# VHH binders against q9y6x5, part 327

Target 1, 379 residues: q9y6x5
Amino acid sequence: LPPKLLLVSFDGFRADYLKNYEFPHLQNFIKEGVLVEHVKNVFITKTFPNHYSIVTGLYEESHGIVANSMYDAVTKKHFSDSNDKDPFWWNEAVPIWVTNQLQENRSSAAAMWPGTDVPIHDTISSYFMNYNSSVSFEERLNNITMWLNNSNPPVTFATLYWEEPDASGHKYGPEDKENMSRVLKKIDDLIGDLVQRLKMLGLWENLNVIITSDHGMTQCSQDRLINLDSCIDHSYYTLIDLSPVAAILPKINRTEVYNKLKNCSPHMNVYLKEDIPNRFYYQHNDRIQPIILVADEGWTIVLNESSQKLGDHGYDNSLPSMHPFLAAHGPAFHKGYKHSTINIVDIYPMMCHILGLKPHPNNGTFGHTKCLLVDQWCI
Key: E = the ipSAE of ESMFold2; O = the ipSAE of OpenDDE; V2 = 0.75 times the mean of E and O plus 0.25 times the DockQ between their complexes.

## First folded at step 14 (VHH)

Design uf67 (framework vhh_8dlx_2; at its last look DockQ between E and O 0.85; V2 from the best seeds 0.76)
Fold by OpenDDE, look of step 15:
Structure uf67 (fold): chain B 379 residues (1-379), chain A 121 residues (1-121)
Amino acid sequence: as target 1 above (379 residues)
Amino acid sequence: EVQLVESGGGVVQPGRSLRLSCAASGFTFSRYAMHWVRQAPGKGLEWIGNIYHTDSTYYNPSLKSLVTISRDDSTNTLYLQMNSLRAEDTAIYYCARHYWGEARTSAFDYWGKGTLVTVSS
């Protein structure tokens, strides 16, 4: 049988939740598989960029999804959650489901993973669900497992996306133990449902399953605000993205805008595009604006009339609070193995290996995941 | 206080046109993208379209031919022009303020109370 892989994402699942809360179903999943305790994600640590990095193995500057909100000054196009279906934004890379589907006797399926309801390089997943937040996890799971079990050509790669615990993290903040305990329990129950469903269908032993996330969550506070309106008049720039990484498009001389912002707060770094630190791999794309502002962990960039969340993400990708985890189970993976850390871009070459796909050029390192795989030598 | 107030709704016959307005106050209107959303009886929310602060517009493909969104920053007003109305266009119409940077959680941070449009012969 051809290898099959299901990639599952629980948005905003911070890695240390595993240490601070109980996950009986997930722990059982891990016990029978592998765990990577920390996954270093890509900068900025936002949903669309990091999910696309998982399935392309590329830094954001390379795959072109550089934020949840983007603007292209040449075409004057905007990207956001409400208008994410223009192939223009996605075509700078080839995601794994496209690669997979272009192979003979293979098809791909997707349940609301970012980019899966868009034709990329004129190819869309054979099976997919349009994004709808009102659709239950159960319905998503039922569709995915049906496709995995009954499709011709067979579905060999599938993605499943769920919005929690991210939404709740924003609402309650990650430090709200009472509310987050409830939310995380639900997530664990969903994992239980997933495993049970796979077992019921006879898929459990033969299906490779990866459970991961795109980013973590940090606690925000009303006491940690950076008000841009106190530093610069709104008429001097166009705001493309706000917090915790603001994207600034100057309407006047860039240097003047920079000078007005550079000392706005001791808790915010201001970068000209060419001065963005190399470690972010966030420079070489036209969609990155001329000036970016990066707030310190837990600080929120606000406007006079903006709303505030109790939790947020998007910060420096070196911060542990931004890191998700990765767990996996199936014939390709060891049992009872734990690994400390990988880069999120390392997932792509691993998945390609599992599926027998030739990877496109990418920034991942296959060597970082060798120890997770039964067919690889690990020293 | 941020406020959005829709107006212009009412009962109209099929085939007619209607223009809705959304009056914004309590914030710098000109730097925000704005959206129109509707909810038909017994149905979920349907995104109609938006206009960015750069004046770029985007529409639901199913409605593109029937709607035009515009804005007047001098009067802090958002507009929705609807043409060739049908019975299925009966809904409460909402304007909403865009929020930056978040995906799959909340694209909007403020909503109006809505205005009812009834298309009936």
Scores: ipSAE 0.742, ipTM 0.884, lowest interface PAE 0.7, mean pLDDT 95
Fold by ESMFold2, look of step 15:
Structure uf67 (fold): chain B 379 residues (1-379), chain A 121 residues (1-121)
Amino acid sequence: as target 1 above (379 residues)
Amino acid sequence: EVQLVESGGGVVQPGRSLRLSCAASGFTFSRYAMHWVRQAPGKGLEWIGNIYHTDSTYYNPSLKSLVTISRDDSTNTLYLQMNSLRAEDTAIYYCARHYWGEARTSAFDYWGKGTLVTVSS
C-alpha cells in the first residue's frame, strides 16, 4: 500500500500562539507526533508565495509567485486573488501534487490550497475544489476524506487550506488576547474534528498528516503609518503592491524615484532591485519590481489614508513574529519529538521522501528534517 | 472619504444592452484596480471582472463574451457594458475598489451601494 500524506495549512498561525494560548487538541496531536517550534518562511512573508514555497521547496524568486499582487513586465499581465488562475504565473515550478499524480496508480486531491485549482504544466489536481471562502471547514474536510477513502487510483497526496487565524489576526491584531483566544479555541476545535474524523474513517493509523502555516502576524497601529504621498508624487510611479513590501514601477527616471523615497521614513528600507539583501533570495525574477520598500515590523505603508488592519504580515522573514510552526503525525514520523527550527523550503524534500517521490531541484535541505522521520538517522 | 456610486440600473428587456457607471471620489482613482461584482436574488456574490490602473482587464470566464469593463481616469468613472441581457442577469451590480496585497480574505476594501438591474419582458 503506498504511503499517504495530508498537508493542512491554517493561514497566519504564528508560532508563539502555541506557547501563549491553550490547544488541547493540537497538543494531543503533537504528543503523539512531532513538533517544529519555528519554521523560517520565505521573504516576502505573504500567503501565495509561502504556500507555493511549501509545495515546491523553492524561494519566491525561483518559483515565480513573488507576492499576492504581481505584474509581469514581459507579458504585461497582472496577478491577484481575483485573477490567479492563469497557469503562466504558476508554471515556473512543479508543485508536489503534479509530481505525485504523474506516478503510476496515484492521484492527488485538494481542498483550496493556493494553486490547486490551476492547471499547472497542463496538470490539475485529480480531485479539487475551486476556491470559495464561504465553504466551511467541515465541507472541505468531508471532501478530502471522501477522496482519500474512495478514489481509484488512490489519492496519496491531499491538501487542506483554512483562512484562519489569518483573517482574525488582521482584524483584531495578535495582541488582542480576548478575541484571539476565542479564535484560536475555534481553530483547536477544528483540529480536534480533523483528528476525530480521520479516526472514525479508519485513516488515522496509516495517513501521514502535517499541520502547518505560511506565516505569522504582527501588531499594527494608526500611530505607525508611512504615507507615500508625503514623499513622492503619485504620478511618478505605478504601484504594483503596497504593504508591508511595496513594489514600485517608476514612470520617470528610476534614480529620481529612489532619491525621493530613500529618506521618506526611518521605519522603511528602500531597495533598488540589485541592492535587495542576498539573505532574502528575492532578486532574480522579472516579476520583482525595480524598487521595493520594506516597512519595519508593525509599520504600514499607506496612500494618504488610514489603515483598517490591526495585524499584518509580509515583513522580513528573520522576524520571529512572521514564523509559523509545523506539527506532524503518522507512520513516517516519530512520536513525542520536538525540534527547534527548519526552513519552510525544507518541507518539500521531506514530503517527497515520505511519498517516495524524486524531488525537483529545490532550495530545501532534507537533512534538516531527518530527526522527524522514523526511517532516518539523526546525525 | 472613499465613495463609490453606481448608476444606470433599471428595468430592461431581454436581449438589450445596458451600460452601468460607477462614480468614484475620495481617492486617486487612477492608482487602483477596480472591479464589478453582482448579486442575483437569493444568490451569493458573483465576480464579473476587473480593470487595472494599467487598463488591463480580466473577466469571469462564464461572462467574458457578454461584458466589457472600461474606465475614464479623467472623470473618475468605471463602466460596465452588458450585452444580450437575460433574465438571469437580474441582480444588484456593485463596483468595488481593489484591496492591495491580501489573498484569501477580502479582494476589496470599499464597495458601492449597488444599482439594481431587472431584466424582464
Scores: ipSAE 0.709, ipTM 0.880, lowest interface PAE 1.2, mean pLDDT 93
Fold by ESMFold2-Fast, scan of step 14:
Structure uf67 (fold): chain B 379 residues (1-379), chain A 121 residues (1-121)
Amino acid sequence: as target 1 above (379 residues)
Amino acid sequence: EVQLVESGGGVVQPGRSLRLSCAASGFTFSRYAMHWVRQAPGKGLEWIGNIYHTDSTYYNPSLKSLVTISRDDSTNTLYLQMNSLRAEDTAIYYCARHYWGEARTSAFDYWGKGTLVTVSS
């Protein structure tokens, strides 16, 4: 009886992949559901920031996860994929699983979504798995479906995260059609397994399922490198994040560091924090460093070394290559409806509506997603 | 060419202490976080901890009371101090350079060849 939602993320699934490769299982999912062709993500177009924006409806400057690599000079704390468990980093927002547990005394379940293995505002997902990349998609799915069927209070919000196609996108680059077709076929097969498992367990007809991603991927090259060491001596600053958005903490006068960087490469923009374009919504947080370097699409910032990355993300969020898609199926969604574009921050208020939750203040606009929903009118 | 060379391993008695070193070359050591990782015979990789270029340290909660990580940027050397060694600490110990950005399938871009520590009575 209570509405249920499963939110699934395939990391780094560029929207354009849907047009260039065959996805028979995903296409069957979409045929009886909805497709948003492009989701405009938040800047920086990175994994941790965008996964947290999906579940909070906030820009990165507001939710506080402003990069995959962060440093707080006051506390001397670092954030990275190896050091992501400190609640300090996550406490500037309230993610949907916390809201779900606190408003209606319902349970949440999580298989590896960023932040779900961290107590946020003293609340951790009711059921969760500690992050471990070695755990198979099947094991993650088995746990989620078990918790959806066998919990009290009932699990009404569940999340499932998978690292592909991001890992292969970095390794091969999105233009490697041979390797990417193999990876994307495996993902489509996993989507088929997901749907089959939900049908076999009697969950499919009453469960709302969203399949989305945090960002896309663009092709990089050894011919498109920016050597930061040719711009400025490393003794003048502390590096907090490198590529394609470099976060610079000056050890000397900020203006001197800026002047050494500002004309170093025609393929990166150098911003004092106050000069970061307003359209990025990437300024009003102490975790954003005093100088930010933004590389042009496909350019990699390096430290006097070659780069092994053939694909990357983190670039300007206006770039279509950085955009994921959103597909959804379930009792809340229309069948066979296609929508052009939404903002990634719009997903949160839509999910709150589906679950009957009062959203925390957020940057999303419910009107942008109402055409997807059976209980709403597009006018 | 980036090189990481671990040393200081060997046979040690239970309850003793041991300090491992990792000599780094071919890059500006002071700009990278550095990690220690171990692999016991027939087991998977176990992350021990890391130290950032700002000197902040982080540890596997299961090992925090037993190990200390430090660095000397003047000699490009990473250290792992281990105390109260047990038979279960028998493993090959690896030094690894932190990967700038995210690597969900691998958190490191360069590894040493490892140094064997055998805790035996």
Scores: ipSAE 0.809, ipTM 0.911, lowest interface PAE 0.8, mean pLDDT 93
ESMFold2 (binder alone), look of step 15: mean pLDDT 83; pTM 0.832

Design uf68 (framework vhh_8dlx_2)
Fold by ESMFold2-Fast, scan of step 14:
Structure uf68 (fold): chain B 379 residues (1-379), chain A 121 residues (1-121)
Amino acid sequence: as target 1 above (379 residues)
Amino acid sequence: EVQLVESGGGVVQPGRSLRLSCAASGFTFSRYAMHWVRQAPGKGLEWIGNIYHTDSTYYNPSLKSLVTISRDDSTNTLYLQMNSLRAEDTAIYYCARHYWGEARTSGFDYWGKGTLVTVSS
């Protein structure tokens, strides 16, 4: 029987929520599985980039989903949440579900993971749901478990995506203990539902399950705004992305735009593309704009207006507030093992190993995750 | 204060055309992508399409042949031209401002109150 893997993402689940709130169902999952306390995600610390890094093992400059908002000047195509289905944007990498279907002639199933409702290299997930935020967690779970049990060729890789706690993190901010407590308790209940459903269907003991996230969340404030219009007149550039990383396409000489921006705020770093720090691995892609502005943690870049958001992400990936966690359970994983840190790109080669797939060239290091696995020597 | 005000709704016969407007104020309109969204009675929200500040347009594939979105940055106005109206197009029509750089949340940061379009014989 081929090994099976279910990859679950709760968007915006900051790692230290595990220490500040009670998660009885997640705690029981971890007790008989593994926990990675911090996952160092890729820059920019946003939803689409990091979800695609998890399933490709590549930095954003390599897989091509470099932001939630992108522009290609040659084709005049825009990418955003509302128009994310053009294969043009996704074709710079091969996600694991494509490899699973083509390399091993197995099926993949997806409940709304970013990219799974798009044909990538002419291959779409064998079973999938078109993205619709109104579809309940229960309906997503029902479809995934049905496909795991009733498919030919067998579904060996399945994904499940849920929008919380990201939506509430933006609305209330991570420091709102009352609202965040309610939201996180609901997520823990959903984890309990997931485990119970898998047990009821006889899947629990033989299925590998990973629960992770794409990024964290930090507190924002009306007292921490950077008004871009105080720095430069809007006629000098086209804005491609705003906050906390602004992507600037100059309408005049690039150096002139840079000089107008470079000393405007003590809470924002301004980079010419070639000067972006090497540690970000955010330079070698045409979708990265000629000038990038990076706000300091908790600062919001605005266009001469207030900001309604109390929480945000997208900041420097060295910040612990931007880090998610990873928990896993199943026959491939040790029981009761705790690990401090891995890179988010390390998840892909680990998943390929579990499924018996040959990974495409990637930026992950299998050695970083081997201590999690029963069939590997830790030293 | 950011405001979006839809207008141009009303009762219209099947097969006719209708143009909706959205008047924007309180922000630099020319720098935002703008969306049209509708909600039919007893149903969920349906995205119609959007127009970027670069004038690139995108449409719901189910509606692409029936609608055209345009903007006039000099008057801060967004337009939705609808042709060949059907009873199924009966809905409240909203304009919404694009939420920069976010995914899988509201998708929009500001909405209008909506304008009702009723398609009946």
Scores: ipSAE 0.736, ipTM 0.881, lowest interface PAE 1.1, mean pLDDT 93

Design uf69 (framework vhh_8dlx_2)
Fold by ESMFold2-Fast, scan of step 14:
Structure uf69 (fold): chain B 379 residues (1-379), chain A 121 residues (1-121)
Amino acid sequence: as target 1 above (379 residues)
Amino acid sequence: EVQLVESGGGVVQPGRSLRLSCAASGFTFSRYAMHWVRQAPGKGLEWIGSIYHTDSTYYNPSLKSLVTISRDDSTNTLYLQMNSLRAEDTAIYYCARHYWGEARTSFFDYWGKGTLVTVSS
């Protein structure tokens, strides 16, 4: 029987939540599996970019989903979470479910992971759900487990996406211990439901399960706003993305726009595209705009308005507040092993190894994850 | 304060056309993408389509042949033209301002109060 893998994402699950809140179900999962305490995500630390990096092993400049809001000047196409189904945006990489379906006589299943309801290189996940935030975790889990047990050719790769704790992290901020405690307890209960469902269906012993996230969350404030309209008149540029990374398309000379922005706020770095720090791996793609503004942690860029967000992400990927974790359990993984840090792009080649797939060229390093795996030496 | 006010709803016979308007105030309208969303009685929200500040338009594939979205930045007004109306188009129609950059948690940051369209004979 071929190896099977279920990849689960809880959006916006900051790594240090594990140390500040109680997770009895997740801790039981970890006790008999592995924990990576910090996953260093890709820049920018946003949902669509990082979810696609997990399943392609590529930096954003290489896979082409460079933000949650994008614009292509040649085709005049826009990308956003309400307009994410055009294959044009996703076709610069090959995600693992496509590789799984094309290299072997195997199926993939998806409950709402970003990109899985889009045909990519003319291949869509064998079983999938169109994105709908109103669909319960239970319904997503019921579909995934049904497909894992009742598919021919067999489902060997399955994904499950859940919007929390990101939605509540934005609304309450990560420092609201009362509200975040309630939200995180509910997530822990959903993890308990997941494990129990897999056990009841006889899937648990032979299924590899990865629980991870795309980014963390940091506290924002009405006292930490950068008013872009105080820096530059809107007639000088087209805004493509706003906060905490603003993407600026100049309508006049690029140097003039840069000069108006460069010293506007001590809490924002302004980069010409070619001057973006190499460590971000965020330069070599036409969807990255000519000028990028990067707010300091906890600062929000606004257009002469207040912001209701008490939490946000998208900031520098070196910040621990932006890091998620990774936990895993199953026949491929050691039991009771803790690892400090991996890069989010390392998840893809590890998953390819578990499934016996040949990875497409990628930015991950298999050596970084080998200590998690029972069939590898950890020295 | 940001304000969106929908108008043009009412009772209309099946097969007819109707144009809705949304008057925007309290922000620089020309800088934002705008959306139309509807909610039929007892149903969830259904996204109809959007128009970006670059005038690019996007539509729900199930509705694309039946609707046209346009904008007039000089009057801060968003329009929804609907053709060949059916009983199932009966809904409250909302104008919504595009929210920058947050995937999966919120598509819109401001909504109007809606305008009711009833399709009946």
Scores: ipSAE 0.684, ipTM 0.860, lowest interface PAE 1.6, mean pLDDT 93

Design uf7 (framework vhh_8dlx_2)
Fold by ESMFold2-Fast, scan of step 14:
Order: C-alpha cells, then structure tokens, then sequence
Structure uf7 (fold): chain B 379 residues (1-379), chain A 121 residues (1-121)
C-alpha cells in the first residue's frame, strides 16, 4: 500500500534549544529515529519563504515567496499575513502536496501549513483547514489523523503547523529562560500527545513523521536599533518590508537613495539588488526590490520609534541562531542516527523519494539526506 | 506616542450607511498598512479589511460587498464606509496598525479604543 508521510512544523524552533532545555518526548522520538542537528535555511530566514522552500526544494528567488511582505508594482498587488491567499504569489513553484495529488491517485491533507489553503496551479490540498490561529493543536491533530485513516483516495502526504515557539520567541526573546522553558516544555508535551495519538490509532509503525521548523530566533534589544528615518527622508522611497531585511523601492534615482543609505549604520549592510551576495541566492526575482538592507544579528530597523520585538529572525542564514533542526521517525528512517547539517531545500527531494514521487527541478541534493534513509547506501 | 482615535459611531437604522474615521498620530501614517476590526457583543474579533500605503485594499470575503476602506495620508485619517447596515453589524469598531514583518504570529501593534455602532430601529 502506498507510503505515508506527516510533516510537522513548530515555527521558530531554534536548533540550540535542544541543547539548552529538556525535551523528554522529543528525545524518545529521536532515540528510535534520526536527528539532523542543524538545518541551513534559505535567505531571508522568515516564515512564509522557508515553509515554501521546505515543500518545493527551491530558493526564494525561484519559488517567488521572497519575504513575509511583498509588492508587485505592475499589478499593484501586496502580499502579507492578512492577504496571503492570492494564487499569484504561490504559482512560481509546485509544492509537494500538488505533486502528490497530480502524479499519483493520492490525497493530501493539511492543518495550517502556509500555502495549503490556496489553490496553486488550480490544485488545493484534498483536505485542508483555512488558517485560523485560534484553532488548538489538538483540533489540528484530530483532523489530520482522521484524514490519514478515513480517506479515498488515501492521504499519503499530510502537514501540521503550529505557531510556537515563534510567537513567544518574539515576545520574550530566546534569552528569557523562565518563559522559554515553560513554552518549550508545552511544545514537548504536544509532541508527546502527537506520538500517543498516532500509537492509539495504529498509525505509528507505518507512518513516516518529520518534525522540523522554518528558522530559529535571536535576542533583540532597545539598545540595538537602526532608525531608518535618520538615514533618509521617507518621501524618497516606498517601504515594502522593514526588519531585519528592509526592502526599498526608490521614488527617485536608485543611486541617490543608495548613497543616502550606504554609510548610515555600521550594523546594517546596504545592497543594490545586483550586489546581494551570491551565497544568499536572493537576486533573480522581480519581487526582490532594487535596494535591500540587511541588519546585523540582533539589530532591528525601525521608523523613529521603539521596537516591540525582544526576539526576531530574518537574519543571515549562515548564523546558527537562524537554524532549525529536523527529527524523523518511521519505516523510511534509520533508528538512533545523528547527522550534523543539511540544507532546508534538501527536505523536498528526500520527501519525494519517501513518497515515490518524481520531484520537480529543485535546488536540493538528495545525496545530503541518504544517511537518514534505510533504503539508501551511506558508505 | 502612537495614538489611534476612532469616531463616527452611533445609532443607525437598518439599511442606512455610515462612515467611520480613525485619526492617527505619533507615527508616519503613510508608511503603514492599516486595518479595521470589529467585535460584536459576546463575540470574538472579526477582521474587516486593510489598506496599504499604495491604496490597495483587501477585505474579509464575507464583507467585501458591504464595506469600503480608504485613507487620506495628508490628514493621517483612515475611513470605513459601511452600506446596507444590518442588525448583525452592531459592534465596537477598531482601527489597528499592522505589525511589520511578522507572519502567522503577527498581531496589530497599536489599536484604538473603538467606536460603538448600534444598528436598531
């Protein structure tokens, strides 16, 4: 019967949390499965871009979700958390649930993963929940497990998304040990609930489960602010995204705007689009604005005001604080294996292999995940 | 200090129209997308819609035919035009400033105190 995969994301789960806090349920999961200690995410290290990279295997410049806030000057369309359901933004790539439904006579199920409540190339997840932050983890889990057991054609790919620890990471900052300890213990309890539910329903032994995240979190401070309004008057440009990566659309000559910005702060790099470092793979898309500002880790770009964020992400993807982890369990995975690092784009071709799908062209390298898989030769 | 002050609420009869205003101060209004949100008695918050600095508007699909959002950046004012008012439109109406760059955990960083709209005969 066809292989099944459940992909779970806990938003903003920094890899370093595994070493600094106790996770008894997650450690039991890992003991009989695999752990990748660091996942090198794509730039920019933000929620929508990285969630779409996981399910497409593409850099942001290729899949088109290049930020959490985007603007298209030709159509005058905006993208944000409040208006993320226009297929226009998602149609530059084919996510794995669409491939799953189109290549095989199979169904997909989704509990809140970014993009799953949007028809992409005229295909929406067979079963899905419209995004609503008020829906409990238990309700999301109940729906996913119901669809995994009671579907025709069978659900072979399912996704489950949870907003923590990202929300608390922003509110308290990752260095608030008291509050973060409480939040992370709750997440570990939810992992325990997930495993228990799968065992009670007879799914555990035959289901492949991946637990991962889109990015990490770093500590911010009122002492580390870059006031953009001290650099340049707001009348010279349109602001498309602010912090820690600012997207600037000039209203005057681009070179003049660049010259006003380039020496404004020692804690911010200013790039003309063509000068963005090649290692970011963040140049070749019209949604990337003509000037990009990149704040140093822990620095916040503001508009002549204080910042409410005590933690943030979006920074350089070479920073360990921006990296999530990946843990997996199931018939496709070895037991008790630890791996150092993979790229977040490598997850897609690995998942395609597990499901028996032909991947669309992608930026991942299947060889990077071979040692995790029982049916692969890992020297 | 960031301030948002709603006005224009009151008692209106079913089928009538009403325009609400929100006066913004303490920040560069033209730089932010702005939202209208409402809360009916004994119910949760319901998002009405938003408007960008480019004047692009997005609406709750359930309300799109009944409301129009606009802005005047020269007076730092946000507007909500409501047409064909129904009893179920009775609510406290809030304007809110959007939080930059935080997806899925994005919350509005500043809210007004609200203005009450009562639709009754």
Amino acid sequence: as target 1 above (379 residues)
Amino acid sequence: EVQLVESGGGVVQPGRSLRLSCAASGFTFSRYQMHWVRQAPGKGLEWIGNIYHTDSTYYNPSLKSLVTISRDDSTNTLYLQMNSLRAEDTAIYYCARHYWGEARTSFFDYWGKGTLVTVSS
Scores: ipSAE 0.699, ipTM 0.865, lowest interface PAE 1.6, mean pLDDT 93

Design uf70 (framework vhh_8dlx_2)
Fold by ESMFold2-Fast, scan of step 14:
Structure uf70 (fold): chain B 379 residues (1-379), chain A 121 residues (1-121)
Amino acid sequence: as target 1 above (379 residues)
Amino acid sequence: EVQLVESGGGVVQPGRSLRLSCAASGFTFSRYAMHWVRQAPGKGLEWIGYIYHTDSTYYNPSLKSLVTISRDDSTNTLYLQMNSLRAEDTAIYYCARHYWGEARTSFFDYWGKGTLVTVSS
């Protein structure tokens, strides 16, 4: 049978949740598949940037989705989750569903993955759902499985996105064991439903399934706030993004804004764009603002008010709290294999290999994922 | 204390126009994008649009020809202009403050109590 792949994301699923909570359905999935214990995501550790890195294999400076809130000073356009349908924001890269449709005359299907309801390089996912948070996991799954079974040309690449445990991670914080236990148990039940549905429809044995996430979550507190208004008057700059990475567009001389900010708090780093650490790969794009503020883990940047967030992400991608995991099952994958770490950009060339697609130039290294695959020699 | 107070709702005839206001206090209004959202009786929330703090506007494609969002940062006021009102526009209209830096988990961190618009003859 031609290779088929379903890519599933549970937003904000921190890697160490697997060790601190019980996941009977996910553990059964892993027992007959593979587990990557940590996935090192890209900076900044936010939803849209990392979801687009998974499907392009590119750092954010290269694919152009550099934050959940962006401003392009050249074109004067603003991006946020409520207006992500402008192709302008997504056209700096070619996601895997576009490559899948163009190289092999195959179909792609999508239930809510970021970018799949947008025409990118004049190509939209063959089957897709417009983003709507009110649509149940079951309805998303029903559509994906219908499209996998009833499409011509055949659907060979499908995506499924779910907002939890990120929503609850923000609301309760990852240290709230009672609430997080309830949320994570429900996610495990949804994984059980997914596997059962694929088995009932005769898809399970011939479908490659990847379950992953875009980032983790860390505990925040009213005791760990950085008041930006105590650092600099709001009349000196335009705020493009706030926390935990603030994107500052100066209205006066950049050096003057930098000097007002650089010593304001011991719990944030202030960077001129050219001084952003090379290891972040977060510099070479017009959507990255002239000054970036990076809060320390668990610190929230605010505008002279309290924060309601008990959990957050977006922090330094070297932090284990920001890392998700990857689990996979199917004919392409070994059974019962555990791997320590890959980079999130490595997922794209692995998926291209599974589907028989030629990857676009990317920042991933296929060698990092070869031990997961049955058709590769691990050493 | 962050407060958002909607006003301007009421009973209007089909085909007429209506302007809603949202008075904001307790935060630096000019630094936040602001949203309008509505909920028709027995229905879920429907996003109308938002205005960025640089005055760039973005609308629900289903509604963009029927509404205009504007703001006055000197008075900390957000506006929703609605034209050619129909019975299906009957809803409670909410003003909401944009949730910075978050995608798909929450779009708003503070809401008003809403203002009821009833379109009937």
Scores: ipSAE 0.519, ipTM 0.775, lowest interface PAE 2.2, mean pLDDT 92

